# VHH binders against o75319: the designs that were tried, part 217

Target 1, 181 residues: o75319
Amino acid sequence: GNHIPERWKDYLPVGQRMPGTRFIAFKVPLQKSFEKKLAPEECFSPLDLFNKIREQNEELGLIIDLTYTQRYYKPEDLPETVPYLKIFTVGHQVPDDETIFKFKHAVNGFLKENKDNDKLIGVHCTHGLNRTGYLICRYLIDVEGVRPDDAIELFNRCRGHCLERQNYIEDLQNGPIRKNW
Below, E stands for the ipSAE of ESMFold2; O stands for the ipSAE of OpenDDE; V2 stands for 0.75 times the mean of E and O plus 0.25 times the DockQ between their complexes.

## First folded at step 14 (VHH)

Design le51 (framework vhh_4orz_3)
Fold by ESMFold2-Fast, scan of step 14:
Structure le51 (fold): chain B 181 residues (1-181), chain A 120 residues (1-120)
Amino acid sequence: as target 1 above (181 residues)
Amino acid sequence: EVQLVESGGGLVQAGGSLRLFCAASGFTFSKYAMAWLRQAPGKRREWVALITSGDRTDYADSVKDRFTISRDNAKNTVSLQMNSLKPEDTAIYFCAARQFPYMDTEYDYWGQGTQVTVSS
């Protein structure tokens, strides 16, 4: 209950929009009950997330939550106008084909529904880095046909942090294309 | 100044071959998907072939097994090898670029086109 995630403070709250895409990555927002354990400059609530997105002149149209827990914030803490999708993913492990399919299906559905606007797909895990970066890069590689190293470079640059887990990087660079979307 | 300049078009007999080239400048070519589209007299523009930045290729059913798209990132060129040409392949062929071909609905950059005429 209310324990700050390991190393959560080490990461920037929100990255930049990945240019040419609808993706933006961020670390997990923490509801008000966590603020007692945080300095003012460390706070990153759901409200803070939306304020930071607006500061970049962007607008969220979907949040995909990849954490394996619901303890950090509740969907009810988000504006009713922004759809929320939970995809439970286990940390440290490369997401399985079912998880990859769910992610691709959600992204493709959002793009079809939002072709007349420029709203973003916000993606986060606990740190907004390894699971988040893997699934975004996997989408770019498998669906968009992007070179693995270019997808990884784009994500790293826009997130402001490099993918850390070697098994994720290895799967992106040398793993099979998953044709499940 | 972004430019896509097509070359290699011309007149060819049915059953013959042509190779089209598109020279790109003014953008980071290696990060873009490149496509060939064509427009025949009295018809709408149709997509012919695509090559992604990661070298994955896709083709319209009408040209499968006859046309091959390829790219050379060192020379900033995309090419279309056209074999077993038919009179119905007669069209103006356009080179076009977009970074994420399945996410975007529009191409970012277009060439002016090159005429291909196939005589029976």
Scores: ipSAE 0.649, ipTM 0.840, lowest interface PAE 1.0, mean pLDDT 92

Design le52 (framework vhh_4orz_3)
Fold by ESMFold2-Fast, scan of step 14:
Structure le52 (fold): chain B 181 residues (1-181), chain A 120 residues (1-120)
Amino acid sequence: as target 1 above (181 residues)
Amino acid sequence: EVQLVESGGGLVQAGGSLRLFCAASGFTFSKYAMAWLRQAPGKRREWVALITSGDRTDYADSVKDRFTISRDNAKNTVSLQMNSLKPEDTAIYFCAARQFPYMGTEYDYWGQGTQVTVSS
């Protein structure tokens, strides 16, 4: 009986791997209890996520969940072999420096531990767009030294949807680099 | 065809200066980080300097404050200004490219190298 998130059906389930990076973005998977409200072609469960990643000839090594809720699915709904990290973020607000630091630390730790494989870091919020795109682009700008517009273009192209929140875009283009390593 | 072609190497006296150039072709240069690495005879390859696509620079401690890396996206070139050269700077200097310098461990593209010899 839970309601699906607003506009969730408007977004592609999974984007493409961002080439040259370990990132892939997707919208929140919905556990089986939500399937009563969805047509078969609209379903996107945790199992469907892993099937779609395999269809792209990719493999997940970490999931970072940016939603401010645990009602959509539980960590237990994911394969035991894939680490899960929850970073609670609220919508509409640019993530704070503590959140940005947690995200960077998680990514850096994953990369250090996964030097001998090509596994991906899967990142999602509710739609896999604004909070997700912000944190991925923030990482590319602050850590990789990428130009903001190039980071945004790469994310938009690979996600298949453009970042919508103007305050997020403004912060990425003109905001300070967060030097919290 | 991807190419990185180094130039500007040569023989110089200790305390002197050299400027190395790397001309790139066959890829979208502006989206790549560019690096200089060096290899002295009988030693392993050592990273020297890096410039990201967003113009952030980084240097090995051994060359900090003596070397300066820069890029020109209009000309698809990266350069390394080497000042206060020491005999221990003697090496073959390689230009290398990778899109995201801290995301992986390997460079996507390499030049053939240019020799730098610093005499005492």
Scores: ipSAE 0.691, ipTM 0.858, lowest interface PAE 1.0, mean pLDDT 92

Design le53 (framework vhh_4orz_3; at its last look DockQ between E and O 0.88; V2 from the best seeds 0.81)
Fold by ESMFold2-Fast, scan of step 14:
Structure le53 (fold): chain B 181 residues (1-181), chain A 120 residues (1-120)
Amino acid sequence: as target 1 above (181 residues)
Amino acid sequence: EVQLVESGGGLVQAGGSLRLFCAASGFTFSKYAMAWLRQAPGKRREWVALITSGDRTDYADSVKDRFTISRDNAKNTVSLQMNSLKPEDTAIYFCAARQFPYMHTEYDYWGQGTQVTVSS
């Protein structure tokens, strides 16, 4: 069945653009079949995602989906004009080096192809928090050379929720730089 | 108001050394990457050195092993130690600030520049 992800309702649908970056984080959109179990104000479909981003005067140029499932929505639920990239990541575990590389490669490729615009890279996992925050912060630390605590603070402030997983936070603060970009 | 003020430029003989300073005010210095760029007469501006907010450094090939960039967040300063100077290093040296140095090509803030002249 179409069961709502655990704690999904506890999180804001969409954060704010992280200033100075091309990143915006959000929780997983849920296709129309899930709406039977949601009040109107709780609905967050793919269409709702794009409407909320437009309300912020922003535009998506890429969606990176970090969930380990395909049950929440389909790429065909997105506008044809917005590329969709799936990177399967397991919850609870710090993403491995191959996953980190794929994320960095996708971000770098997007930036090279979008030099003449200000379109955003939208990143989500189930809650748009732990895996999402880890990979965005890992990019800022490894590629941009940002201090770990500054990257985490910026993400937390813009997402409107703090990273929850201690192993993710520990890796960001004290783990090695992955020179794989 | 945001300001970047360079100092330490001057005239020096080939093989000599100079240390440039940039004093920053009006923004949260510790959150920004700091760079040095230079422009010789009639030539395009070129990047020389970068230090990120997390203290990672990078250098143009032309200055590697001769120049060292460093920062002091308590004093809101970035410095460039220039050793083994060559006549080809003659240029106006600019301090520039940018929060995320690889996300965009434009710097957020610029200094007015300081002249470095290396005599043969």
Scores: ipSAE 0.710, ipTM 0.869, lowest interface PAE 0.9, mean pLDDT 93
Fold by ESMFold2, look of step 16:
Structure le53 (fold): chain B 181 residues (1-181), chain A 120 residues (1-120)
Amino acid sequence: as target 1 above (181 residues)
Amino acid sequence: EVQLVESGGGLVQAGGSLRLFCAASGFTFSKYAMAWLRQAPGKRREWVALITSGDRTDYADSVKDRFTISRDNAKNTVSLQMNSLKPEDTAIYFCAARQFPYMHTEYDYWGQGTQVTVSS
């Protein structure tokens, strides 16, 4: 069977829109086959994701999936109207420059294609915290010119959980700015 | 009430220098990117210079190496040092604010503008 990812129950399903940005972060939704191992109030499916976004008066225009696996849900479980992009991102290690560039390219493309609406980019890894927070903060620092501590504070507050991986935090605070294009 | 108030405009000879100031109030200045834009008679408003909340700067090609933007978060001010001025720099100069300069389509706040006139 499908085992619930470790500590997944401990995280809020969906954060709040990061004000002034197009980002919202969440933990990985789990397809129906996982629900046999969950209490009803613990369930968080792709449908639940979209309902929770609607409850915030928001709309997703892109989902960026940073997980290294395909076992949690199928892209076919998402509405056809919402583009889906997978960027395989190795965990525990600071994402490499190629991964960072792919993320920046995806965000830039979304902003161009969606300049006339206010739809959000949903970003998740397994818990919606470490890899997700790193890449969102890296974008804010490198592209938008935000101070590292301000980017981290904004992400933490809107996600509802603090970034945990010290190597990620150290790289954001003290590491080099990466190329944008 | 949010206010952006420009000052320092005036008349200057070509080749001269001028320094513009913008005083900000009513918002968290240190978290905003600040910009200068200008509008010459009969022309569209154009971007001139940007300084991010993290103090990184960018400039339009037409003013690069002649103009310098800077900010003072303790005084809530942004300034534009303009050197080697040319008659084509003649315009009304506006300061403006937005939090994320590449994500936002519109500026959140605008000043009223200050006139700069460069004589030949």
Scores: ipSAE 0.690, ipTM 0.860, lowest interface PAE 1.0, mean pLDDT 92
Fold by OpenDDE, look of step 16:
Structure le53 (fold): chain B 181 residues (1-181), chain A 120 residues (1-120)
Amino acid sequence: as target 1 above (181 residues)
Amino acid sequence: EVQLVESGGGLVQAGGSLRLFCAASGFTFSKYAMAWLRQAPGKRREWVALITSGDRTDYADSVKDRFTISRDNAKNTVSLQMNSLKPEDTAIYFCAARQFPYMHTEYDYWGQGTQVTVSS
């Protein structure tokens, strides 16, 4: 259906680029059919996403969609020049090793193929916060060897919202490193 | 002003040991990965060792099990313990900093280097 996700309006639509990385997080954009249920200032479509990214003088090179549904927007709503990757990620639970690996693989592939530009990896779940934050932080921790608290702080600061799920935070801070291969 | 200052270099006999130090200032040291690189005469600069901001270490194959990199965030220093030194280890050793060591090919900050000479 076209019901607005719970608490979706509570979150900033787009964060800031994480300095030193190619990551930017945002909440799920909603296709046109959702606009009927939103005030004009609440609307955040795929087109709005790209406009906001441009306002930051950035460009998206990849979108990773972590939502567990396909009802929010269609890949066809995106420019053909921006690859779209769906990684179905269950909410409220720590992503499994397969999900983590898929995310790492996608990021690494992007970095390998985009060495000649500065395009961003856009990552989103429903709110662009918990699942999104976890996987980005997990990457920084596991691949870049960053201290968990520094990764979390960086993400929170750039997203404009803090990770909320204690199980995610706990896993990032105290959980095992996941294999990168 | 950002500064990286190397010390501890010198002349040592083959099989001997040296400990290099790098003192950092002017940036948030604890958030950066630190690396040692070296350049021998007539050769390209090569990576030697890395320690991430999370204290994970990585080494070039040529120095693995002989060199140990460590850091002290309280003192803003990174060290390189070099054991079982070989003549081929002779080079100018540089300290460098990079916040995300695997995302980028360039380092953000460099030291001036310290000479290490290993005699046969």
Scores: ipSAE 0.873, ipTM 0.932, lowest interface PAE 0.5, mean pLDDT 96
ESMFold2 (binder alone), look of step 16: mean pLDDT 87; pTM 0.879

Design le54 (framework vhh_4orz_3)
Fold by ESMFold2-Fast, scan of step 14:
Structure le54 (fold): chain B 181 residues (1-181), chain A 120 residues (1-120)
Amino acid sequence: as target 1 above (181 residues)
Amino acid sequence: EVQLVESGGGLVQAGGSLRLFCAASGFTFSKYAMAWLRQAPGKRREWVALITSGDRTDYADSVKDRFTISRDNAKNTVSLQMNSLKPEDTAIYFCAARQFPYMNSEYDYWGQGTQVTVSS
């Protein structure tokens, strides 16, 4: 179907850019067919996403979609100038090493190709919180060498919501560093 | 007012050792990666060593196993222990700070440098 994802309305549509990084996190945009189930102030379409990013004086250069579905919006709903990458990631479970590697590879490739600009990597899952926060923090810890608690604090503050899944937090704080990039 | 102030440079004979220090102020030191870079006369600036906010270290191949970078967050200092010095290590050594050193090639803050001269 096209029912609104559970708890989707509970989350801020778009966070702030994580200062010093190229990351910005947001919840999944919903195509026009979902708007009949939303009040005007609740709507968050792909167009709304780009308007909100522009309002922050930022520009997206890549969208990484971590949802395990394609029902919420289509890549063709995005501007042709913004690359879209799908990494199918199951919710509730800590992403596996292959998924983590794919995410790191995509981020590293974007950074290499975008040295001459300040465009952002937009990352989302359904709520833009647990899978999104895990992969962004995992990148900062494993690749950038950031302390786990500092990465988590930065993400929570900029997203405007704290990571909720204890298994994700536990893995970030106490799990092994994955040298897979 | 952000400041990075280097010290410990000087003249040393080949095979000798020096320890450089960098005192930081005006920013949250513990959240930043700290690096040492060097510039010899007529050459571009070259990265030497890095320590991340999580205490992970990295070194240029030319100094690996000879130099050791360390930090003290309580004192807002980063140091570079330089052993088995060679004449080709002669350069001005700069301290630099960046939160995310692999994501961004540009450093946020730079010191003014300290001269290291290695005589043959």
Scores: ipSAE 0.681, ipTM 0.849, lowest interface PAE 1.0, mean pLDDT 92

Design le55 (framework vhh_4orz_3; at its last look DockQ between E and O 0.92; V2 from the best seeds 0.86)
Fold by ESMFold2-Fast, scan of step 14:
Structure le55 (fold): chain B 181 residues (1-181), chain A 120 residues (1-120)
Amino acid sequence: as target 1 above (181 residues)
Amino acid sequence: EVQLVESGGGLVQAGGSLRLFCAASGFTFSKYAMAWLRQAPGKRREWVALITSGDRTDYADSVKDRFTISRDNAKNTVSLQMNSLKPEDTAIYFCAARQFPYMNKEYDYWGQGTQVTVSS
């Protein structure tokens, strides 16, 4: 298989559900071919993801994959009952307005279709931190009207890691509201 | 114990003004969106005004430009300034709290309500 993503082992596989929301964040699952490069306790396959979500007494209803690659796992590695949405995002750059609008549209559509259940929207990039945290916080700020610092604090606490990229944090705190909510 | 306590209701003539207050305790007020809803005799409860934790405001069309919602996080208070009151504004006014107002439409906490009567 391919090489393990840089720093991937440094991050918790799955965060906690963000209370009051339908969001849960995690790092990218790695398909079985990567397991030769991992100790048993380091493995985090698509199957492991669903087992860890169940362990928290939660259920996934949608996965949003923000990676700019398809090398880590395939949609076929996920249960057929869970929709998968790919939004290609480049690391290091603040996601553009089109990407932000796609994310908001997917979340809003999921909420309309799932008003009768408590299923979660799982969001991941490579580490489940910077792009993931940015888009979740952007949604909370723009759509829910949350203060930027409160959104960031909630995400950091539930993910178990703090947003690292200063340009992402700066945009969340001081950037414009993107009005397509 | 979570409490929302409304005050400021009363009887007023059409065209008059009232200011409602809601004092909150027992939760982290600054992280919650606060709303006012009303229930008129023989009608369903309807939403009137909302202020998010980030100070974004929203209003029902029936009260827009007449009512103003505001909050004071230091005092854990939300208020509703009601101007140009009409007989059809007669209702019991309820204070309610929820953290994410557009993601979840169910309120976490409710007050007991305060009566507003507008005479013709």
Scores: ipSAE 0.708, ipTM 0.874, lowest interface PAE 0.9, mean pLDDT 92
Fold by ESMFold2, look of step 16:
Structure le55 (fold): chain B 181 residues (1-181), chain A 120 residues (1-120)
Amino acid sequence: as target 1 above (181 residues)
Amino acid sequence: EVQLVESGGGLVQAGGSLRLFCAASGFTFSKYAMAWLRQAPGKRREWVALITSGDRTDYADSVKDRFTISRDNAKNTVSLQMNSLKPEDTAIYFCAARQFPYMNKEYDYWGQGTQVTVSS
C-alpha cells in the first residue's frame, strides 16, 4: 500500500556528490499519495529530489532505482529529460552477479552517453544506504580498482550514513572481484 | 603544491632496459591511480600503463609483457620498468594522476616528462 517505509524518516533525503565520481545517493522519493502520512517537513517527493539536487549545483542525468517494488513513485513522476532504469535488487542478501553486471553496464552506458557533461547518476534503494552503497562500492572496487575500505569510507561520508549490513561489508572487503564487461 | 617529477630517462641501445621513476608530493598519493604516458616527436600523447589505487595494473598492447608498472606508497613513487626496448619506444614519458581511471576522462596532475631514446 501507501505505508511509509520503516525508518525512512530517519535518513537524510539526499547525500552529497561523491567527489571524483558521477554518483549521488538518496532515499526513495515518495509520490503524493504518501504525503497524507507525513508532516510537511518530512515530505520528499520526486520534485523535492530535483530541487535538492539543483540546490547543490548539480544535475541528474540518470536515476537507477534498486527497489524491488514499484509502489513508491512512477517514472512518469520524473522529468522526461532524465532517463530512468529499474534494477530489481532483492534486499538483505548480497546482490547476485547478474544484478552487479546490470549495474556496471548501466554506469558504463551513462559514462559513454554523458562524456561531454558533468551530470550525475542518482542511485537509490528504499533508504539509499545498503543496496545503494553496495553497488556503488562494488563498481568502484571492480571497475576503478579502488581499495574496498576507501570505497566504503567515501560512500559513508557522502551519504551521511554508514553501511549497516555486515554481509555486504564483508563481501566488499573480502569477497571476489566480479568480472566487468 | 602538487608535484610529479620524472627521472631515469636516457639513451639506451635496442634490446636494453631502463627504469623510470616518478616522485609525487602534495596530494594523498595512495588514493590516486597513477599512469605513464608517452609522446614521440610529431605524434599524439598515448597511454602506456596504469596502476590503480588498489594496485591493479593494465598496459597498452604495444608494451604488454615488456613493461612493468609498480608503486611504492611509503615513498610516494611510481616506477616503470622497461625491458626489451625498441626504437619505437623513443618518446618523452610522462607521469600522471587521476583518482578513477574509468570515470575521470582527464588527469588531475602531470609531470614535466623524461626523455627516453632507444638507438638501433
Scores: ipSAE 0.802, ipTM 0.900, lowest interface PAE 0.6, mean pLDDT 93
Fold by OpenDDE, look of step 16:
Structure le55 (fold): chain B 181 residues (1-181), chain A 120 residues (1-120)
Amino acid sequence: as target 1 above (181 residues)
Amino acid sequence: EVQLVESGGGLVQAGGSLRLFCAASGFTFSKYAMAWLRQAPGKRREWVALITSGDRTDYADSVKDRFTISRDNAKNTVSLQMNSLKPEDTAIYFCAARQFPYMNKEYDYWGQGTQVTVSS
């Protein structure tokens, strides 16, 4: 259906680029059919996403969609020049090793193929916060060897919202490193 | 002002040991990965060792099990313990900083280097 996700309006539509990385997080854009249920200032479409990214003088090179549904927008709503990757990620629970690996693999592949540019990896779940934050932080911790608290702080600051799920935070801070291969 | 200052270099006989130090200032040291690189005469600069901000280490194959990189965040220093030194280890050794060592292709900060000479 076209019901607005719970609390979706409470979150900033787009965060800031995480300095030193290629990551930017945002909440799920909603296709045109959702606009009927939103005030004009609340609307955030795929087109709005790209406009906001341009306003930051950035460019998206990849979108990773972590939502567990396909009802929010269609890949066809995106420019053909921007690859779209769906990683179905269940909410409220720590992503499994397969999900983590898929995310890492996608990021690494992007970095390998985009060494000659500065395009961003756009990552989103429903709110662009918990699942998104976890996987980005997990990457920074596991692959970049960053301290968990520094990764979390960086993400929170750039997203403009803090990770909310304690199980995610706990796993990032105290959980095991996941294999990168 | 950002500064990286290397020390501890010198002349040593083959099989000997040296410990290099790099003192950092002007940036949040604890958030950066620190690396040692070296450049021998007539050769390209090569990576030697890395320690991430989370204290994970990595080494070039040529120095693995002989060199040890470590850091002291309280003192803003990174060290390179070099054991079983070989003549081929002769080079200018540089300290460098990079916040994300694998995503970024360039180092953010560099030292001026310290000479290490290993005699046969």
Scores: ipSAE 0.877, ipTM 0.934, lowest interface PAE 0.5, mean pLDDT 96
ESMFold2 (binder alone), look of step 16: mean pLDDT 86; pTM 0.876

Design le56 (framework vhh_4orz_3)
Fold by ESMFold2-Fast, scan of step 14:
Structure le56 (fold): chain B 181 residues (1-181), chain A 120 residues (1-120)
Amino acid sequence: as target 1 above (181 residues)
Amino acid sequence: EVQLVESGGGLVQAGGSLRLFCAASGFTFSKYAMAWLRQAPGKRREWVALITSGDRTDYADSVKDRFTISRDNAKNTVSLQMNSLKPEDTAIYFCAARQFPYMNQEYDYWGQGTQVTVSS
């Protein structure tokens, strides 16, 4: 079906770039077929995503889609100039080491290929919050050597919403560093 | 204004020790990775040591096991303990800051440098 994800309307469409990083987080864009269930001000299509990024004087160079479905939009709905990477993640549980490794590999590869520009890595799950925030913070902690609470604070402030899942927060604060980057 | 001020440089004999200090002001020191780089006569500037905001350390192969980097966030200082100094360690030593050391290759802030001379 064409059901709007639960609580999707409760979240800001796009956060701010996390200063000093190449990350920007957002909720899942919804293709035009969802518009009949949304007021004009609630619409957030793939086109709306790119317009909002441009309004912030930013440019996307990669989208990492963490949802476990492709029903919300198709890669073909994105500009051909922007690479799209799908990493299937289930909600509720902390992403496994393989998923964490895939995310880190994608980020590191993007950074190596984009040294001469300031393009952003856009990351989203359904709400752009729990899975998205976990993987971005995990990268900052494990690769950049950032303190967990500082990574979480930076993400929360820039996303405009706080990480909600206590198990994700606990893993970031007290879990082991995954040396798989 | 952002400022990084190095001190502790000087002349020392081979096999000796020196401790360099860098006093930082004008930015949120605790959120930044701090590094020491050096430039020897006739050589390019090279990275020596790094300490991240989360206190993880990394060192160039040429100084491993001889140099130790540390920080004091209460005093906004980073220090470099240099042991078993060699004539090849002779250089101007620079303090530098960047928030995300592996995501970005450029430093945000630089000190003016302090001279270290190791005599044979």
Scores: ipSAE 0.695, ipTM 0.863, lowest interface PAE 1.0, mean pLDDT 93

